# Ledger of designs, part 18: VHH binders against Probable F-box protein At1g14315

Target 1, 278 residues: Probable F-box protein At1g14315, of Arabidopsis thaliana (Mouse-ear cress) (q9m9t0)
Amino acid sequence: MQLLPHDTVEDILERVPVKSLLRFKSACKQWKLTIESQYFQAKQLICSAGGKDLNLVLVSEVPKRYHIYQLFHNSCDGLVCLFDYQTLNNIVYNPATRWHRRFPVSSTNTWRYINPSSPYRINTSSSRGHALYVDGSLYWLTGKKEIKVLALDLHTETFQVISKAPFAEADHRNIITRSLNNRLCLSVSKPLQQMIIWSFNSENKTWEQIYSIVNRSVTQSLPVAILEKNKLLCCPRSNSRQLMIYDIKTKSVDSVSIGTYRCGDSVFCYFESLISIL
Short names: E, the ipSAE of ESMFold2; O, the ipSAE of OpenDDE; V2, 0.75 times the mean of E and O plus 0.25 times the DockQ between their complexes.

## First folded at step 10 (VHH; from t20 with S30D W100F; framework vhh_7ocj_1)

Design t21 (at its last look DockQ between E and O 0.01; V2 from the best seeds 0.00; counts 0 for: pae E 16.1 > 2, placed apart)
Fold by OpenDDE, look of step 10:
Structure t21 (fold): chain B 278 residues (1-278), chain A 121 residues (1-121)
Amino acid sequence: as target 1 above (278 residues)
Amino acid sequence: QVQLVESGGGLVQAGGSLRLSCAASGFDFDSWAMGWYRQAPGKQRELVAAITSGGSTRYGDFVKGRFTISRGNAKNTVYLQMNSLSVEDTAVYYCATSYFTEVESGDYDYWGQGTQVTVSS
C-alpha cells in the first residue's frame, strides 16, 4: 500500500543508500522496476555525487583477504577497475552492488577504436597510463621531459592536449593527477619542500593554483579530498595505516586511523551507484 | 592464495544421500559468495547451488528441493547436502567462490579441483 505518489517515492529513493535500495527491490515490484531503470540510476548517481558524505575506496598494499587490486586511481560512475593477481583477470566492479564483469587478458578483447587516435602513446602498464575520470573526460599524463595532459572527451570521443600546464620545472615522478571536488587537479611536489595543487577549469581551459603547501609529511603524500574548503585529506605514500588531514590555515596535521588497512596509491573518492552497464 | 578443497564425494546408490564439503582458505570467507557446480562427461558445467555472503541461496532447475547448500559452523566450510540422488546426478562436483555477486553463467573467480560423485542404479 503506497500512501505517497510514486514520483515522491522516487525522489526519496534517489537519496537512499545503495545497500538499502537493493533491499527495497525485494519489497515492492514497482520499486524494483524503478530502481532497475536507467533513468533512476542516473538520477541516483547525481544525488550520490552531490551529497555531503565523503566515501573513500582504499586498496591495501598487502593483500590479505581479496587478492584483488585496483588498477585505476579513481572511480567512474561508481565503478572501479580491479586486477586479480592470482587469476590475472581484469574486473570492472561496482563496490556498492558487487556487480562485476570480467575481462580476460586476451588479444581478442579489444576496446573500440577511437578515431582519430590518441596523438600520444598511452602506456597502460605504468601508473601514468591509468586514466583519471573527471566530469565526462579521461585524463592522462604524457611525456617524460615535456609533460602534457591528454584529455579524451567521452561524449565527443575526441582527444585534446591541455596546453599551458604548469609542469615546466617539475620532475615527472612528482606529478600526479587527482580528482578533487569533481575537478581535474595536478599535484606537483618538490619532495620535502613544497606541494602545489593546481585545478583545471574546463570552461576557460586554465589552471589555477588552489594550494601551496610546505609540510614535510604532506609533500610526500597523495591528495585525496578537499574537506570543508580549508582542509586537505592526504594519503601517505608510505605503507601507513593512517590518513592525514592538513589544515591549510593553521598548517596543522591530524592523523586518522584506517584500521588494518594500509595506504597505497589507490585511495580515491567514491560515489555509490547502481550502474551495471558497460 | 585462494584454495578450495572439496571432499565427501564417492559412490552411492540411487535414492541415497551424500554430503559434500568444501574447505576454503586464503580469502575472507564470510564476505564471498560460494557455489557448487557439476560437470558430467560430455556435458557443460552447470550450477547446482549458490549461497551469497548474506545467506541467500539459489539452485539449479534440476535440484527440485533435493539439495541444500549451507555455510557450516566449521571454519570456512561450505556444504552441499544431496538427497534422493539419481544416476543423472553423476558428475564431478566443483566448489567455487567469488568476491562479487554470483552469476548464473558460472563466472566465479576461483574453483576447486572437484570431487567425483557416482550414483549407481
Scores: ipSAE 0.073, ipTM 0.525, lowest interface PAE 2.7, mean pLDDT 83
Fold by ESMFold2, look of step 10:
Structure t21 (fold): chain B 278 residues (1-278), chain A 121 residues (1-121)
Amino acid sequence: as target 1 above (278 residues)
Amino acid sequence: QVQLVESGGGLVQAGGSLRLSCAASGFDFDSWAMGWYRQAPGKQRELVAAITSGGSTRYGDFVKGRFTISRGNAKNTVYLQMNSLSVEDTAVYYCATSYFTEVESGDYDYWGQGTQVTVSS
């Protein structure tokens, strides 16, 4: 009837799903103190980001209380940003812990401008106007004929064009940004023919073509995540009640029912975290 | 190969109604946006109505509530119900489709051959 060493408890807990950690906080004061420490929360985030505990979130376009139309397709450190059209609040929300904070659009003491501003215009009303968060930076596509990748480094708060897109011919409407394996990716589709996925190596600033897919159902879908064992999770562009899992090695496709929910632009993956914003 | 075939056009009295149909084949109809455009003699082609794969609709300003677009996914067919027609609605009406759910006017990828609608006074 003796307690485990603290270091051993930390090693066990950081591998446990966040929902279980929340239950453990209620059961034992020592475990509560460990789970709430900022040091442990940082370690747990790093362990989850290793790709072992990806979660799929389905978000309704017209929820009973909130509308989710305008901010992000993906999460940042286990947080998502929602916009409530009725109260005109931005809401930062942790789906795993249910923590949230509201940031009113009209409150000037919570907002500031970045200087210097973007050197390129970004049309937020187009499909390419949504920023993609990857590992400390936000990314946009700019241009039509010569597509460039614009980055905002959140640490330095500076804008930079980091690369030209790796392809010469593409309908700009067929190019989608995604975070796959925590890397900036471009999905370039030619429906009925091919989907090519390019991954950006930020260390040497080069693009690698990681997948070329000719399956007609998959080429008409949106990539969501790379799953363990080299499987690609895809969301059909129709209001389908199914997701697809494409096996890159066998080239087989499995359909997965999502019950009464429908596919749309609001299906995304996140890594669970204990992160909160002060 | 993508194929769009319009039908239901013809001659109609002013104030009357027509229902246009467009049969689609050669693509995953449920996943693609559909639209209707028209072109009168000497004028540029203009949007009449569009419907996304999710069922959201958009109409040209001149429609003023008179037309309704709908889609029958089981039959791979898109429809345009046209009511309260006037002589100014006389045009060739084209069915169009696009891969994307959020489509700007004029960005459709595939077009039908068109069907003539003539409204007489």
Scores: ipSAE 0.000, ipTM 0.240, lowest interface PAE 16.1, mean pLDDT 71
ESMFold2 (binder alone), look of step 10: mean pLDDT 82; pTM 0.836

## First folded at step 12 (VHH)

Design v1 (from t20 with S31N; framework vhh_7ocj_1; at its last look DockQ between E and O 0.46; V2 from the best seeds 0.00; counts 0 for: pae E 13.8 > 2)
Fold by OpenDDE, look of step 12:
Structure v1 (fold): chain B 278 residues (1-278), chain A 121 residues (1-121)
Amino acid sequence: as target 1 above (278 residues)
Amino acid sequence: QVQLVESGGGLVQAGGSLRLSCAASGFDFSNWAMGWYRQAPGKQRELVAAITSGGSTRYGDFVKGRFTISRGNAKNTVYLQMNSLSVEDTAVYYCATSYWTEVESGDYDYWGQGTQVTVSS
């Protein structure tokens, strides 16, 4: 029936845009099975992310009163997290497939709630109420004096507190959660002095300090992506039309123009995927 | 070193106007939130106006459209245009900045020395 071996077909399909893959599902039953397989989806993601091109998405920040959904400035596995201000729900969304799933983390939800509820209050009225999606979980930074990381496993819909936060005593205002290399990361900044980036290992449940940066410009920026493991893409907080690439080894900073966009906008790396949360 | 230097304060008659300026240095001005606070004798310090690096603004409840905060990134200066001043607006006005501060939080890290605003009847 197929002129090409199955593995060859898969190899080709892995490099096809997701939009086309979705169409291909209707063309052949075998393709449908392949495209819907977790194995293929994982491989496709690797191919998508393994490209040489950096895919950046810039989203203009609009005051909360003027929009219903807020996109969190992060992506993982081709998914993004949206916050619905009307329902106070987090929505995990795949822009490529349009798959989405709503997670009711607020106790005020009328349609359903997660049981058991979060051990800590999630303040949905602040930016801290915005979740970060990383590898099947939503993460929140909670607390003011003692910082904790709250995790919601999306498969089991169970809350967990990430133990032994090395930055528990840091000023919550100076901590930013990010997905870097598809890992939960925390940037702890003392502006003009130092930025420390911690990465969470989900397997051993430990935090690792991956970067310590003292460059003044970088300490006044948000980490966006790790490039080739030795470079850090950074976004100034706002009003800049340039991103920064910081070389961890040479300590040099390069600038990248982002055209008419401003760094004050949400900036994150995005790769198309077929991933959904089952 | 972060420096905030206020100017433009002084004596003004009720109904008059003043424009305060805060010259900022020692940080990336364009990326930091700026704000104005005031403190009257015997009263607590209160937020007058705040502006994010992106230009979003917040005002104290007492402002009622009389004051306008703005920023000039080219000059690293934040301004407070105060119109229709009243005796109750008499206070020391402080410029403030914070790297992470949102306009809604009103929590600033660095402060100027302040400038006296006196409104006479």
Scores: ipSAE 0.024, ipTM 0.465, lowest interface PAE 2.8, mean pLDDT 85
Fold by ESMFold2, look of step 12:
Structure v1 (fold): chain B 278 residues (1-278), chain A 121 residues (1-121)
Amino acid sequence: as target 1 above (278 residues)
Amino acid sequence: QVQLVESGGGLVQAGGSLRLSCAASGFDFSNWAMGWYRQAPGKQRELVAAITSGGSTRYGDFVKGRFTISRGNAKNTVYLQMNSLSVEDTAVYYCATSYWTEVESGDYDYWGQGTQVTVSS
């Protein structure tokens, strides 16, 4: 399911502060329904995070009537990749313009193999096996005992292995990749204790610790985006009906209900673009 | 502090049934995966049954449809219904949990103290 409707009421209310939105629930039934909708709450959250032009996409399996879509990876230049199980098509989609193009899974001239192939096996059966796009490269985690970061440079089509000594000894289940502020980040957690987020500095090719979080609810979650310099949007690692906003300055946690939808690994952010693929 | 307390074990005649319970506290039970393992004398722990936070289940090959795992999220309890027991099912049964939604065999983070199940012929 795609949840990006055109609605004049939604566009107006999106720009209103949350404090006023709570009061506006009483104004009329239409406004209450709009303000309580999963899509509006996610969209308003992105707008309230300032001028970074980030949007939140919730992708959920919807039986038969709406086709089932599976998220393959985060967005790239305002484009997302979906899978239509009914037609067996990969779909490249621009949520901002509603442009899309379908690519059948069956053999066509649109597919080729990269040689030489990856030097490490990529486990695609878990959330850790999905590729992460950041600034012209794809990233994966590899291995279990000695965890490495595998990179594919899309321009040169070459694989390279990156590792960082402090997290090479960590349990692979506790290390995930994320794109935060368009930089490659690793979230290294000890559940119920601490989560450390490392950001890769591509200029000097070093890792920097950008967050150290000890809030027990947040250490059991997946970081999704930085909404402001001091706020982190998080998704619980289970099928929760809430997202969390952690304020690293005040150490407070706010919850944002997503109604009847459940959040898992299907929540991601994108920045709007006019990009289409010819 | 994560706490798992097993109960419902005991002595049962072959062909009989037992229902094991595991009371959980100290974590967000409804969002964590739960599992049952067993260990017979001189053997390694082996998976009996696992259930994800979403309710998907998996069983060890030796179960062959005799056991059923379930969870009561309102009671913070996971259950193992064991039917058609045989002497080979004699073991200490352990409850386990993990915060990950899909856990490889043996990768549970927290374990209970175990409850003895003894099946007599």
Scores: ipSAE 0.000, ipTM 0.279, lowest interface PAE 13.8, mean pLDDT 69
ESMFold2 (binder alone), look of step 12: mean pLDDT 82; pTM 0.841

Design v2 (from t20 with G26E V103Y; framework vhh_7ocj_1; at its last look DockQ between E and O 0.37; V2 from the best seeds 0.00; counts 0 for: pae E 15.9 > 2)
Fold by ESMFold2, look of step 12:
Structure v2 (fold): chain B 278 residues (1-278), chain A 121 residues (1-121)
Amino acid sequence: as target 1 above (278 residues)
Amino acid sequence: QVQLVESGGGLVQAGGSLRLSCAASEFDFSSWAMGWYRQAPGKQRELVAAITSGGSTRYGDFVKGRFTISRGNAKNTVYLQMNSLSVEDTAVYYCATSYWTEYESGDYDYWGQGTQVTVSS
């Protein structure tokens, strides 16, 4: 049953949290059809990602099979990539809907080259060399003495050096790329001394130093997300069963138990979506 | 500020065993890679054993299965069990730590003062 114009119902539903949308499927057949349509799911994703300054961090129960690892990729459109070392499958997983699909590594997968190719060597042998997805682009750090930001725009499939790092030469071990508040960020740390976080403004192509932190626990940790009210969620690099929340305003630290999960295996940031892959 | 204190060194007969300990302070021990190095007079420091925060271990080629590194995170301590000692194992043994898990080509961030191990035949 529909008592409102279709456009009005659609506008209301796109603002509703995903868990509520899953429950609302039982409200009527029209709502179920709307929620399951590809058009609505794409529109809901855009509304969710472009709405409040909300990055959800979910300590979720990943399927409890041995040898499943999170691949340390951040989320894309509400999806997370996992790897099952027992079956040698990549698994694309939607934590909000619990949808998943296995994608085997196969010689039948057709590859193509991007032309022109990357103007810089991409070193994947260290954590600095792994790609970071932010808002339609992949990012890498290149070089060692003069660190530059290399981007691949996934729409145009074009490589570009978009900026130099906002600091002088640094040991690659001390630099971590993260998506914080849906922006490319660089975390440069000296344990027990200082952690500085720069955020890249893609609109004007500038860096802003958003945090300078002198806190023994935080400078030894990996930033994961910025929470509401300027709280920084941090993950120790060990197999800790706790997370830390650092309040930038009060400079206080809270510990949060994550039960049987380990922060390296089970903590990620994502926007909720209804997306699934054929 | 970070302090590593080695203990358990001393004199031991060839073929004997010795257990070294390294107590760490001023940081979350579970988050750091730890290692043992040794230096004999007139020689360069060489890796004895290393253990990552995840528990992965690596040993110097000369160890040949005689030594075992382990960590007691509750005690904030790393251990080196040394068995089948020979005169060639005589050296000052140093505990070291790295904030980063990669240790193949980098310097460790902090070092202890060392503990003497002397093997007599």
Scores: ipSAE 0.000, ipTM 0.214, lowest interface PAE 15.9, mean pLDDT 70
Fold by OpenDDE, look of step 12:
Structure v2 (fold): chain B 278 residues (1-278), chain A 121 residues (1-121)
Amino acid sequence: as target 1 above (278 residues)
Amino acid sequence: QVQLVESGGGLVQAGGSLRLSCAASEFDFSSWAMGWYRQAPGKQRELVAAITSGGSTRYGDFVKGRFTISRGNAKNTVYLQMNSLSVEDTAVYYCATSYWTEYESGDYDYWGQGTQVTVSS
């Protein structure tokens, strides 16, 4: 096993499925150290995400009455956010490693409380109670008249309100949160008129408008992924079995079949990772 | 602008049935959540039935299996089949549609003008 340079071995490992990597941890101490290193994990993620293939996950709607986990329709860094309707907790979950961590944000939770509590009410009875995970934080939209973005840092378990968004006065019903290119994004729509996608820059703490779309079909869809700088993958809210690829430059819409699945289901891009938070 | 037009209301005897229809002109609301609400005189508007873009349905507690919401083959039609009607079901029934997520049903963006349903004893 030592016949190859360490760098070469690492390069090979970065392209190995996570399931296999987990097994490799048991086979060699050196591999274990490598695989558990933050550096390797970051590289592996880049490699996983850098593939030519678009990995889409489709999740069917599950009624709340069944008291099961509901997946928020996004993924970041190989992690997903689940909402436990039994406990009203958010769960950050790595499907590949099975790592998970619960975050009790509800005031009715008897298991654990985050202190200090959220400065704003999180309505766990609605989709607004479902958190979006992006780069080590959970995000919520709060407020009706004035939209606020609430963030929970998962490392420090502290709440904060991020900088005021240019769309703070928009109708909350027309705002959805997304993770696009591993960034917190907000889609602000005037149905059948316009969709503006804002991206939050965590470095300078500002919102940037990245897309302005007037296509009627797209304005009624959910952004799923940025394929290229000028192409946006969208999921119609309809029972369509086709996703949409909108070209910002040509303003054309291409359809992508999703087989027997329907776009009424949650659709998001997923890449396997070794990432965990604490 | 989204315009919803209800039809199918009218007078019916207790135990009878009605089928309400909601249509939007030149609009495909298959991508939107749809709902039926009703408002009786002196009472608040209440949810009768809702259907998500994915086809999931929910009903008011009073429905008790008597009503069924469904989407038509046409992209601009939703139906409410009402069976076993009682005098308590007398109300103006409104069609509504929402751009918001499927889980935020009840807060609709557009409403029809309503159709009167009267159930006689």
Scores: ipSAE 0.005, ipTM 0.276, lowest interface PAE 11.3, mean pLDDT 83
ESMFold2 (binder alone), look of step 12: mean pLDDT 80; pTM 0.824

Design v3 (framework vhh_7ocj_1; at its last look DockQ between E and O 0.01; V2 from the best seeds 0.00; counts 0 for: pae E 14.8 > 2, placed apart)
Fold by ESMFold2, look of step 12:
Structure v3 (fold): chain B 278 residues (1-278), chain A 120 residues (1-120)
Amino acid sequence: as target 1 above (278 residues)
Amino acid sequence: QVQLVESGGGLVQAGGSLRLSCAASGFDFSNWAMGWYRQAPGKQRELVAAITSGGSTRYGDFVKGRFTISRGNAKNTVYLQMNSLSVEDTAVYYCATSYWTEYSGDYDYWGQGTQVTVSS
């Protein structure tokens, strides 16, 4: 039986879901070697990031004593960061492979400083003070009356203030950073009144208002993702067992059941990968 | 038209207890974070306790298990139970709220405060 060329096999495998790739490792030694190579894992990551189904991570919000994982960051390369309230550690976790590692890793002593350091202090104790990863950079909000966006380019390790906020001065606590449609977005909400979502164009260094919403349910929610045909997936803050889909064209709201889980800040999207951190 | 009204302050002997209440109106209380701050004469305001809309709590380091924050969503009220009081706890205690979080200390709305005085 004639086998496919190796490059053709790699092109096919990189389009296969991660769960299937894990099964294929046990089927053929050549496929196991291909799937485990760093070169293939980088190609699969690029292919996965280019499209396909959105995946949601849902975490049950239960009393801290017994069920206390919270998601404080969006995903990066198919990895998520969890905070374990029982051990007071951060955990880097790959939901597709179930690989994880706890941090800080005190036995390695591998921390280093970035020089030059950030021009602004960043308050990481707030629920909105965590970095947002988009396209090789980390983003934070700074300031209180004049809201600014601080970026760290992970390749150059250089801090830069990339923009002033595109709206009138407001408390930074009414502003949420989100990765929507793989772009840096700011969600500015006045509950029961209005929610405006701004998207940043990094090539032009300009902001575009992509949503202006007055629906009372949606203005009390957190945006999660932009879905096909510009539908907005939202997580209600009322601790609902349903997500909302807002249609920008018809201004209608549909509900999506999340079973026994409840909404909160613990819902976000990711794409699957084989990546682990060594 | 957010309103926060503190009550329950007063004079108490060292080692005693007080329960502060903050009645809230003009917003959807169950979805907002609530906090208690205090300010002694000549000092900056400092966090005493905070509680999220989901019921998670955080305390200032000086509390050392003596105080407990709770919220009654049916009554639109946040409480601070203060036990084992000492003279160092003498301050004006403020109720505060924000839609988003208690972490930054930059709350959007504040009450007028209630005086707590602990005598030796």
Scores: ipSAE 0.000, ipTM 0.198, lowest interface PAE 14.8, mean pLDDT 70
Fold by OpenDDE, look of step 12:
Structure v3 (fold): chain B 278 residues (1-278), chain A 120 residues (1-120)
Amino acid sequence: as target 1 above (278 residues)
Amino acid sequence: QVQLVESGGGLVQAGGSLRLSCAASGFDFSNWAMGWYRQAPGKQRELVAAITSGGSTRYGDFVKGRFTISRGNAKNTVYLQMNSLSVEDTAVYYCATSYWTEYSGDYDYWGQGTQVTVSS
């Protein structure tokens, strides 16, 4: 049935929306095998993320009466992390495929346990109980006096402590974990003074300072995405209807309208993928 | 908060029938999958019946056409009609729901359960 070379077919499929790809799995056995291959899925993700267009997702707050899940302010590899307030579980979710997996990190859960347990207590009663998903792991910022980064490898379901954060003694309120360029990042802010962004290198397990920003407005914002390696997309903490683009080189700030949304909402970059954590 | 409250359990003679109900609240009932599980003493919890938001159903192998799951969307209630009951059907029956996947057989929230006892 294939009139086209296999490579050509794959190239075409990589550019097809995930929703359509899911349909195609039912149409042809060969396509199914291709679409379900890790190789293809990786390529598809690259293609999806490699587009010139910035895909932003803005999520407004849902009334408390309907609030079951909280979406965190990030996406990686087409996945998002949700927190279930009732079960106190983190959920890794692919919105495009509807794949999901729960990770019971709390000892209060009786249906399944991760062994060994976390070396540090994860306070699921606070926002710190919410995990950040980056590249196959969930990350938590833990500690009050000494900030630590805790990682859960989702494949092995093992906890590990990440290398000491550069600002381990900083006020936890001024430290924000983000996924930037599919890397674990920490934003450490001294409001109105400085914002430093650290990126974790998983290969050498070191923290690298990637940005030091002294712009008053940017220091009061949340980093959302790195654009073209020299610009930083930021969301003001104020109820602004504009995002900021900070040019690292020129130190200029441009504004981008976000319509009827406000920066108090969850804002993050998102690309569709076929990725799942097995 | 997601709440599931089962009712309709009780004692019934072999060959008899029961209708279980599960009243659901705290979530968009029409968009979630619903299911019934059961657990007998000393046995693992097992799927009895499941129904998707779209109305597709699946049943455990032991059901063999004896049970029927259905949705009452207007009342946010899922039902399990059990006919031709046998002693082996004695168990605590649990209502369950899941938002994420309608076909996985895994559910996220559970009711307290209702006891079904079938006498010989």
Scores: ipSAE 0.256, ipTM 0.624, lowest interface PAE 2.2, mean pLDDT 87
ESMFold2 (binder alone), look of step 12: mean pLDDT 83; pTM 0.851

